VH-VL binders against a9kqm9. Designs and how they scored, part 3

Target 1, 255 residues: a9kqm9
Amino acid sequence: MRIIISPAKKMVENIEALPVCGEPSFIDQTNQLLTYLKSLSYEEAKEIWNCNDQLATMNFERIASMNLKTKLTPAILSYQGIQYQYMAPEVLEKDQLEYIQEHLYILSGFYGILKPLDGVTAYRLEMQAKVNLSDKKDLYEFWGSLLYNKLREETDFILNLASKEYSKCIERYVTEDVRLVTCVFGERKGEKVIEKGTYAKMARGEMVRYMAEHKISTMSEVKKFDRLDFSYDENLSNETKLVFLKGESNVRDRK

## First folded at step 22 (VH-VL)

Design j01
Fold by OpenDDE, last read:
Structure j01 (fold): chain C 255 residues (1-255), chain A 120 residues (1-120), chain B 111 residues (1-111)
Amino acid sequence: as target 1 above (255 residues)
Amino acid sequence: EVQLLESGGGLVQPGGSLRLSCAASGFTFSSYSMSWVRQAPGKGLEWVSYISGSGGRTYYADSVKGRFTISRDNSKNTLYLQMNSLRAEDTAVYYCAKRGRSWYFYFDYWGQGTLVTVSS
Amino acid sequence: NFMLTQPHSVSESPGKTVTISCTRSSGSIARNYVQWYQQRPGSSPTTVIYEDNQKPSGVPDRFSGSIDSSSNSASLTISGLKTEDEADYYCQSYDSSRHYVFGGGTKLTVL
């Protein structure tokens, strides 16, 4: 089993943190992207980053001096956001770190796919960014099936905890011999399930932590996830989707 | 324009050693993985070895594993193939090939090749 | 592990359309991208198709690639055949164990 998650927009550099173990699998492609970004004007880069002038200027300078071999931070400790806060990788025990190193992958617009302890530098590049590189119109085309093939070489089962933006890189290439299962974290509203971004991110992080703490290896065990008031709903789930609903367990007890 | 120029080929006796070089230009050399592909006389193409852009990862075909070593000097834009314990079946034209821009698993440029002949 | 099998040779007259097949022995042909390389007599290989159906710059539009999952094969199609198309053609894909995998090559003769 391999688990895929989304990166965060914000990144920090901490070279004194856990040691980097290995390099990104597709560092060559990352170098291509870096070279491409370095070739852009400020206006072009700003358009790609889709941010304010202050952030654009900062990132423009950062890219100009960026070196992918130095001042590296483990990927899992570099990303900052709600998902990673709830994952709390900085307080994971050794065996839990080993678990995520073996099973967890982080999707990235810049690096493609990362192991938790891969060394990364801070960057700004979302997967949906429009680029003109190697006759490709965007990063989805740039990466192609490369990321999926990386996963496929290692497993026939992928647990998807990534956002749609990133999971698209994997979903469109899934073959019959691979099972991709997506976890959905939402609230029931009539016959619909509503996903709130904040709660979904929290739940995704907590799920990774839960899996690491319990060394989860089966779908049945994943279904037992019950943190943050989420509970598995069998009726809304199927072979490709696991639905977790917030606040439903309390309704059963009132019955 | 991308250019790849192989050198170092020649005649060598069985059990001997030879070092091939590939001079690259026209692209950021360190940003691309490189491979050696060989072709025996009158035969098809056979992948030999791979090295990542940084040089940190290397892979070999089973037929050459333990005997051949791929390396690179990014400061010189040069790819190398150290061939030891050469056998008659290693006789081939050796091509250096550049990984494509958008995908890991194809080549977009090839050198002209250098001939290696292993014979007594 | 898999092998790629090509016909040994194909022949056709100028102006006609020719198709060269590349069959994967195990696993789906669609699992990994297929590339095609052209090698004219006495020359080094050149890339004519990558990622199943993409063409590098400079490759004529009459070259096309396709994948057929039902036959577990990739195909190179050359329409409007020209004398200059006479060459050996190799398909290539990727295996996690073998890395780059080449077909045996197909000699195309233009009659």
Scores: ipSAE 0.000, ipTM 0.485, lowest interface PAE 13.7, mean pLDDT 92
Fold by ESMFold2, fold request of step 23:
Structure j01 (fold): chain C 255 residues (1-255), chain A 120 residues (1-120), chain B 111 residues (1-111)
Amino acid sequence: as target 1 above (255 residues)
Amino acid sequence: EVQLLESGGGLVQPGGSLRLSCAASGFTFSSYSMSWVRQAPGKGLEWVSYISGSGGRTYYADSVKGRFTISRDNSKNTLYLQMNSLRAEDTAVYYCAKRGRSWYFYFDYWGQGTLVTVSS
Amino acid sequence: NFMLTQPHSVSESPGKTVTISCTRSSGSIARNYVQWYQQRPGSSPTTVIYEDNQKPSGVPDRFSGSIDSSSNSASLTISGLKTEDEADYYCQSYDSSRHYVFGGGTKLTVL
């Protein structure tokens, strides 16, 4: 099994001075993207980043001075946000750390796909960005099937804990020999499941930690997740989707 | 050179309070998790409390939960241990200890310790 | 929950070799790395072995650490004993519930 998760927009460097253990698999493609980004005018780059002038100026300066081989931080520590806070990677035990290094991948518009301890530098480039490189009109076209093919070489079972923006770069290419199963974390509203983004990110981070603690490798083990008041709902689930509901939502909307 | 210097120990009555400080230098303090480890007279080492580099994550030994509070001020490179509701069994030398630059859990540097005596 | 058990004391003559054991009561010793700390009388602890068998700068080559999975134990070995090695020695490991776990300590006497 392999697990995919989203990155975060906010990144820090040199947090919890824990060592890097690897190089991103697609660093050559990252170099191509960096060269492309350095060739842009400020206004072109700002459009790609889809942000205000304060952030655009900071990122424009960042790109100008970026070196992909220096000032590296382990990817899983560099990304900041509630998902990573709930994962708490800096306090994983030895065997749990080994688990995430073997099973967990972080998706990235800039790096493609990352092992947790791969060395990264801070960047801003969302997967939906409209790049124009080598006749590719966006990052989904740029990455093509490369990311899926890397996962396919390693597993026939992909657990998707990433947001749709990022998981699309895998989903588009899934073949019949690989199961891709998405976890949904929500609450019931009548006959519907409503996902709240913050709670979903908390649950995704907690699921990674839960899986590392129990060294989970099967779908049946994933279904046993019950943290943060979530529980698996078989009736709303199918072969490609595992739905977890918060307890209060289950009680309030009973039929 | 890494230096850790504890202060604030002393004699206190049961039920009293005391605040320990640990002044850190020679490394980027905010990048490292820190711990307090104590040693009762004639006894072994006992881990007391942990705080992450940012200060956002803390853990406590069961023997001190609810009575001790670990904190840090990264702008002053200082680690603290607020000790309330002190008991005779809290009598010990208290060390601050720095997590090594590793994903694995060891201390690479220790302070000189400060003695806390809880006695009526 | 597990304990790390060390002999209470060991003694040996200068120039000889001593081994101090650290046995884990439950779960594999290999689940987390084992560290060793030296505490000379009246002094604070210092790290002599980390990550099972690594030495900080300045620790003499005669100190070594090892793991024996069959006995579920770690060992600190000191060869060529010197009187300055007389100290208390603690092993340490980690787990998610109790965090840093120390052995009870071993008093090494160099006679």
Scores: ipSAE 0.488, ipTM 0.782, lowest interface PAE 2.3, mean pLDDT 91
Fold by OpenDDE, look of step 22:
Structure j01 (fold): chain C 255 residues (1-255), chain A 120 residues (1-120), chain B 111 residues (1-111)
Amino acid sequence: as target 1 above (255 residues)
Amino acid sequence: EVQLLESGGGLVQPGGSLRLSCAASGFTFSSYSMSWVRQAPGKGLEWVSYISGSGGRTYYADSVKGRFTISRDNSKNTLYLQMNSLRAEDTAVYYCAKRGRSWYFYFDYWGQGTLVTVSS
Amino acid sequence: NFMLTQPHSVSESPGKTVTISCTRSSGSIARNYVQWYQQRPGSSPTTVIYEDNQKPSGVPDRFSGSIDSSSNSASLTISGLKTEDEADYYCQSYDSSRHYVFGGGTKLTVL
């Protein structure tokens, strides 16, 4: 089993905090992207980054001096956001860290795919960003099936905890011999499930932590996830989708 | 050289409040998780509270949960411990401790400690 | 949750070897790393062993750590005992429930 998650937009550099234990699998492609980014004007880069002037300036300067071999931070500690806060990688135990290092991958527009302890530098580049690199029009074309093939070499089962923007680069290449299961975290509104971004991010992070804590290896075990007031709904789920509903357990207890 | 300097200790009555500070230097403060560890007179070490580098995660020992609050100001390289509803059993030397450069939980540097005495 | 139990005190003559044990009450001692801290009288703790058997810079080679799964314990061994080694020694580990767990400490007296 391999677990895929989304990166965060915000990144920090903690070069002294913890050791790096690996190199990104597609570092050459990343170098190609870096070279491309370095060739851009401020205006062009800002458009790709889709951020305010302050962030654009910061990132422009960052790219100009970026070296993918120095001042590296473990990927899992570099990304900042709700998902990563709830994952709380900095307080994982020995065997939990080993678990995520084995099973967890972080998708990235810049690095393609990362293991938790891969060394990364801070960047801004979303998967949906438009680029003109060689004959490729965007990063989906740029990465192609490389990321999926990396996963396929290692597993027949992919648990998808990534957002659609990132999981898309995997989903479109899934073959019949691989089972991809997506977790959905939402609230019931009538017959529909509504996903709220904040709660979904919280739940995704918590799920990763839950899986690491219990060394989860089966879908049945994933279905037992019950944190943050989420509970598994059998009726809304199928072979490719696990639906967790917030607040439903309390409703059951009241009946 | 890494330095940790605690301050804010003193005498306080039961039910009172006290705020401890730890000034850090010699390392990138925001990159490291910090903890408070206390030691009652003539007793052993007891972990009190943990805060991540960014401050996004905090953890507390059961003995202080709901009464103590750990925080940090990374712009000032300072760690804090707000202690409310103090009890006699909270009497101790309080150390700030820096997490080591490891994925595993250990402390590589300790402050000199500040004494908190809770007594009527 | 687990507890770490240490002997209250140990004593030995200079030049000899002393061993301080740290026994975990539940769960495997090997599940989480064990650290050892030295605290001399009137001083703050200092790290002497981390990750079971690693030594920080400045710690003498005569200090060593080990794990014994059969007894579910960790041990700090000090060879060639010196007067300066007289101190309290604490083992420490961690879990998700208690976060950080310290042993009760062992007072080492150099005779």
Scores: ipSAE 0.069, ipTM 0.661, lowest interface PAE 3.0, mean pLDDT 93

Design j01
Fold by OpenDDE, fold request of step 23:
Structure j01 (fold): chain C 255 residues (1-255), chain A 120 residues (1-120), chain B 111 residues (1-111)
Amino acid sequence: as target 1 above (255 residues)
Amino acid sequence: EVQLLESGGGLVQPGGSLRLSCAASGFTFSSYSMSWVRQAPGKGLEWVSYISGSGGRTYYADSVKGRFTISRDNSKNTLYLQMNSLRAEDTAVYYCAKRGRSWYFYFDYWGQGTLVTVSS
Amino acid sequence: NFMLTQPHSVSESPGKTVTISCTRSSGSIARNYVQWYQQRPGSSPTTVIYEDNQKPSGVPDRFSGSIDSSSNSASLTISGLKTEDEADYYCQSYDSSRHYVFGGGTKLTVL
């Protein structure tokens, strides 16, 4: 089993709490992107980053001097956001870190796909960014099936805790011999399930932590997730979707 | 209808080799992981080996690791088990088993089995 | 790692109900799905229960599966026992280190 999650927009550097234990699998492609970004004018780069002037200036300077081999931080500690706060990688025990190192992947617009302890430098590049690189018009085309194939080599089951923006890089290439299951964290509103971004991010982070704490390896175990007042709903779930509802009873526990 | 038909069993001397085959039909073969499960005479079921749908992932029981090799040819809808350095304790009926539809950790269909006898 | 333990044999008269237990040696039985396979004499195994209590098509309603966390056991229950139910029954689960794990099997004799 492999777990995929989204990165965060904000990144920090020089975190020494955990060691860098690997290099991104597609560092050559990342270098290609870096070279491309370095070739852009300020205006062009700002458009790609889709941020304010302050951030654009900062990132422009950062890209100009960026070296993918120096000042590296473990990916899992570099990303900052609600999901990562609730995952709390900095307080994971050794065996839990080993678990995520084995099972968890972080999708990235810049790096493609990362293991938790891959060394990364701070960057700004969302997967939905529009680029003009070679014959590719965006990062979805740039990465193509490369990220999926990486996962496919390692597993026949992918647990998707990533946002749609990033998971689509995987979903569109899924083959018959691989099962991709997406976790949905939401609230019941009539006959619909509403996902609130903040709670979803919290739940995704907590799910990763839960899985690491319990060394989860089966779907039945995933379904037993009950943190943050979420519980599995069997009726709303199917072969490709696990629905967790906030404030609801766990159907699995009733059996 | 799903069908699994094993072949290749027989009598072999200790230290010998044998290759089993399992012909599959009635389902999209490449979409499902397959396993070999064996049963010694008068004994229970023992999982032997697993191979993913694409063949990219293989797993083995400790008892056969290093001696047996599972493989598949999806173009022929056939599963294989190459058995080397055979031992008396490898004597068993060998079943090919199909992964279930809902999850990977159970079998929904079994072949008729093929008998492998390792004896001097 | 864990083992699954089954009684060696059970027997009952036709029309009655029998229960075969499958006890997990370590960890919660409810943590991983349990399956049951039937093997009639001289035949190949067939799946009668999967994912604790699900029945494949063609399996009679007389067959049911359950999980009991208090005893850390899975159970196969056969109601309205028939002579054709005489077989060996195996429980199975999954261990990440051992992959597929089978119980020792239970011989059901219909008296």
Scores: ipSAE 0.005, ipTM 0.506, lowest interface PAE 11.3, mean pLDDT 92
Fold by ESMFold2, last read:
Structure j01 (fold): chain C 255 residues (1-255), chain A 120 residues (1-120), chain B 111 residues (1-111)
Amino acid sequence: as target 1 above (255 residues)
Amino acid sequence: EVQLLESGGGLVQPGGSLRLSCAASGFTFSSYSMSWVRQAPGKGLEWVSYISGSGGRTYYADSVKGRFTISRDNSKNTLYLQMNSLRAEDTAVYYCAKRGRSWYFYFDYWGQGTLVTVSS
Amino acid sequence: NFMLTQPHSVSESPGKTVTISCTRSSGSIARNYVQWYQQRPGSSPTTVIYEDNQKPSGVPDRFSGSIDSSSNSASLTISGLKTEDEADYYCQSYDSSRHYVFGGGTKLTVL
């Protein structure tokens, strides 16, 4: 099994953070994107980053001086956000750390796909960015099937904990020999499931931690997830979607 | 050279409060998680509390939970332990300890310690 | 929850070898690395072994650490024992619920 998660927009550079172990698999593609970004005017880059002038200025200067080989931070510590806070990677036990290094991948518009301990520099480039490199319309076209093919070489089972923006770069290319299963975290409203983005990010981070703590390798074990008052709902789930509901499922018999 | 210097210990009556400080130098303080570890007279080492480099994650030993609060001020390179509702059993030398640069859990540097005595 | 059990005291003559054990009560000793700290009388602890068998700079070669999975224990070995080695020695591991877990300590007396 392999697990995919989203990155975060906010990143920190911390060269004294816990040690890097490895290089991003698609560093050559990252270098192509870096060269492209360096070729942009300020206004072109600001449009790509879809941000205010404060952030655009900082990122424009960042790109100008960026070196992909120096001042690296482990990817899983560099990304900042509630998903990563709930994952709490800096306090994983030894065997839990080994689990995520074997099973977990972080998706990235800039790096493509990352192991948790790969060394990264801080960047800004979301997967939905309208990159115009060669005759590619966007980053989805730029990456093509490369990211999926990497996963396919390693597993026939992908657990999707990424947002749609990022998981789309895998889902578009999935073949019949690989099972891709998406976890959905929501609340019941009548017969509908209401997803709240903040709670979903918390649950995705907690699921990674839960899986590392239990060394989960099967879908039946994933279904036992019960953190943050979530529980699996068989009736709303199917072969490609595992639905977890907050609340009342803990007190009712399900058929 | 890494240096950790605790202060703020002293004699206090049961139910009283103290705040300990640990002044840090010789490393990038905000990059490292820190802990308080105590040692009662003639006894062994007992971990008390942990705080992440950013200050966003804290843990406490069950024996102090709800009474002690760990904090840090990264602009002043200082670690704190606010101790409330002190008990005789809290009498100990309190050390601040720095996590080593490793994914695994050990302390690479310890302070000199500050004595807290809780007595009527 | 687990405990780390050490002998309360050990004694040995200068020049000899001493081994201090640290036994984990439940779960594998290999689940997390074991550290060793030395505390001389009146002093703060110092690290002599981290990550089972690694030595910080300045720790003498006569100190070594090891793991025995069959007895579920870690050991600190001090060869060529010197009078300055007289100290308390603590092992330490980690647990997600209690975090830093210390052994009870071993008083080493150099005869």
Scores: ipSAE 0.468, ipTM 0.790, lowest interface PAE 2.5, mean pLDDT 91
Fold by OpenDDE, fold request of step 23:
Structure j01 (fold): chain C 255 residues (1-255), chain A 120 residues (1-120), chain B 111 residues (1-111)
Amino acid sequence: as target 1 above (255 residues)
Amino acid sequence: EVQLLESGGGLVQPGGSLRLSCAASGFTFSSYSMSWVRQAPGKGLEWVSYISGSGGRTYYADSVKGRFTISRDNSKNTLYLQMNSLRAEDTAVYYCAKRGRSWYFYFDYWGQGTLVTVSS
Amino acid sequence: NFMLTQPHSVSESPGKTVTISCTRSSGSIARNYVQWYQQRPGSSPTTVIYEDNQKPSGVPDRFSGSIDSSSNSASLTISGLKTEDEADYYCQSYDSSRHYVFGGGTKLTVL
């Protein structure tokens, strides 16, 4: 089994942080992207980043001096966000760390796919960014099936905890021999499930932690996730989608 | 050279409060998780509290939960321990300790400690 | 929750080899790494072994750490015992809940 998650927009660089262990699998493609970004004018780059002037300037300067071999931080520590806060990778036990290193992948617009302890530098490049590189119009085209193929080489079961933006890079290439299961964390609203971004991110992080803590390897075990007031709903789930609903357990106890 | 210097210890009555400080130098303070470890007189070492480099994650021993608060000011390279509702059993030398540069939990450097005495 | 149990005291003459054990009460000793700290009288602890058998800079080669899964214990071995080795020694491990768990400490007396 492999688990895929989304990166965070915000990244930090801690060169004196915990040790890096590994190199991004597609560092050459990342270098290609870096070279491309370095070739852009400020205006062109800003357009790609689709951000305010302050962020654009910061990132422009960052790219100008960026070296993918230096000032590296473990990927799982570099990304800053709710998901990663709840994952709390720095406080994992030895076997839990080994678990995520083996099973967990972080999708990235810049790096493609990362293992938790891969060395990364801070960047800003979302998967939906529009680029003009090698006759490719966006990063989805740029990466193509590379990311999926990487996973396919390792597993026939992918647990998707990534946002749609990033999971698209995998979903579109899924073959019959691979089972892709997406976890949905939401609240019931009538017959619909509404995902609130904050809670979903929390749940995704907690799920990874849960899986590491229990060395989860089966879908049945994933279904037992019950943290943050989430519980598995069988009726809303299917072979490719696991739905976890917040606050449903309380309803059962009140009856 | 890594240096950790605790301060703020002293005599306090039961139910009182005290704030300990640990001044850190010789390393990038914000990059490392820090902990407080205490040692009662003639007793062994006891982990008290943990705080991540950014300060975003804190953990406490059961014995101090709800009473102690660990914090840090990375701009000042200082670690803090706010101790409230102090008890006689909290009497100890309190050490600040730096997490080693490892994915695993160990301390590579210790301060000299500051004595906290809780007595009527 | 697990505990780490150490002998209260050990003693040996200079030049000899001494071993201090650290036994985990539950779970495998190998689940997480074990560290050893030395605390000389009137001083703060110092790290002498980390990650079962690694030595920080400045720690003499006389110090070594090992893990024995059969006895579910870690051991600190000090060869060529010196007077300066007289100290309290603490083993330490961890779990996801407590992060740091110490043994009760062992007083080493150099005779």
Scores: ipSAE 0.643, ipTM 0.840, lowest interface PAE 0.8, mean pLDDT 94

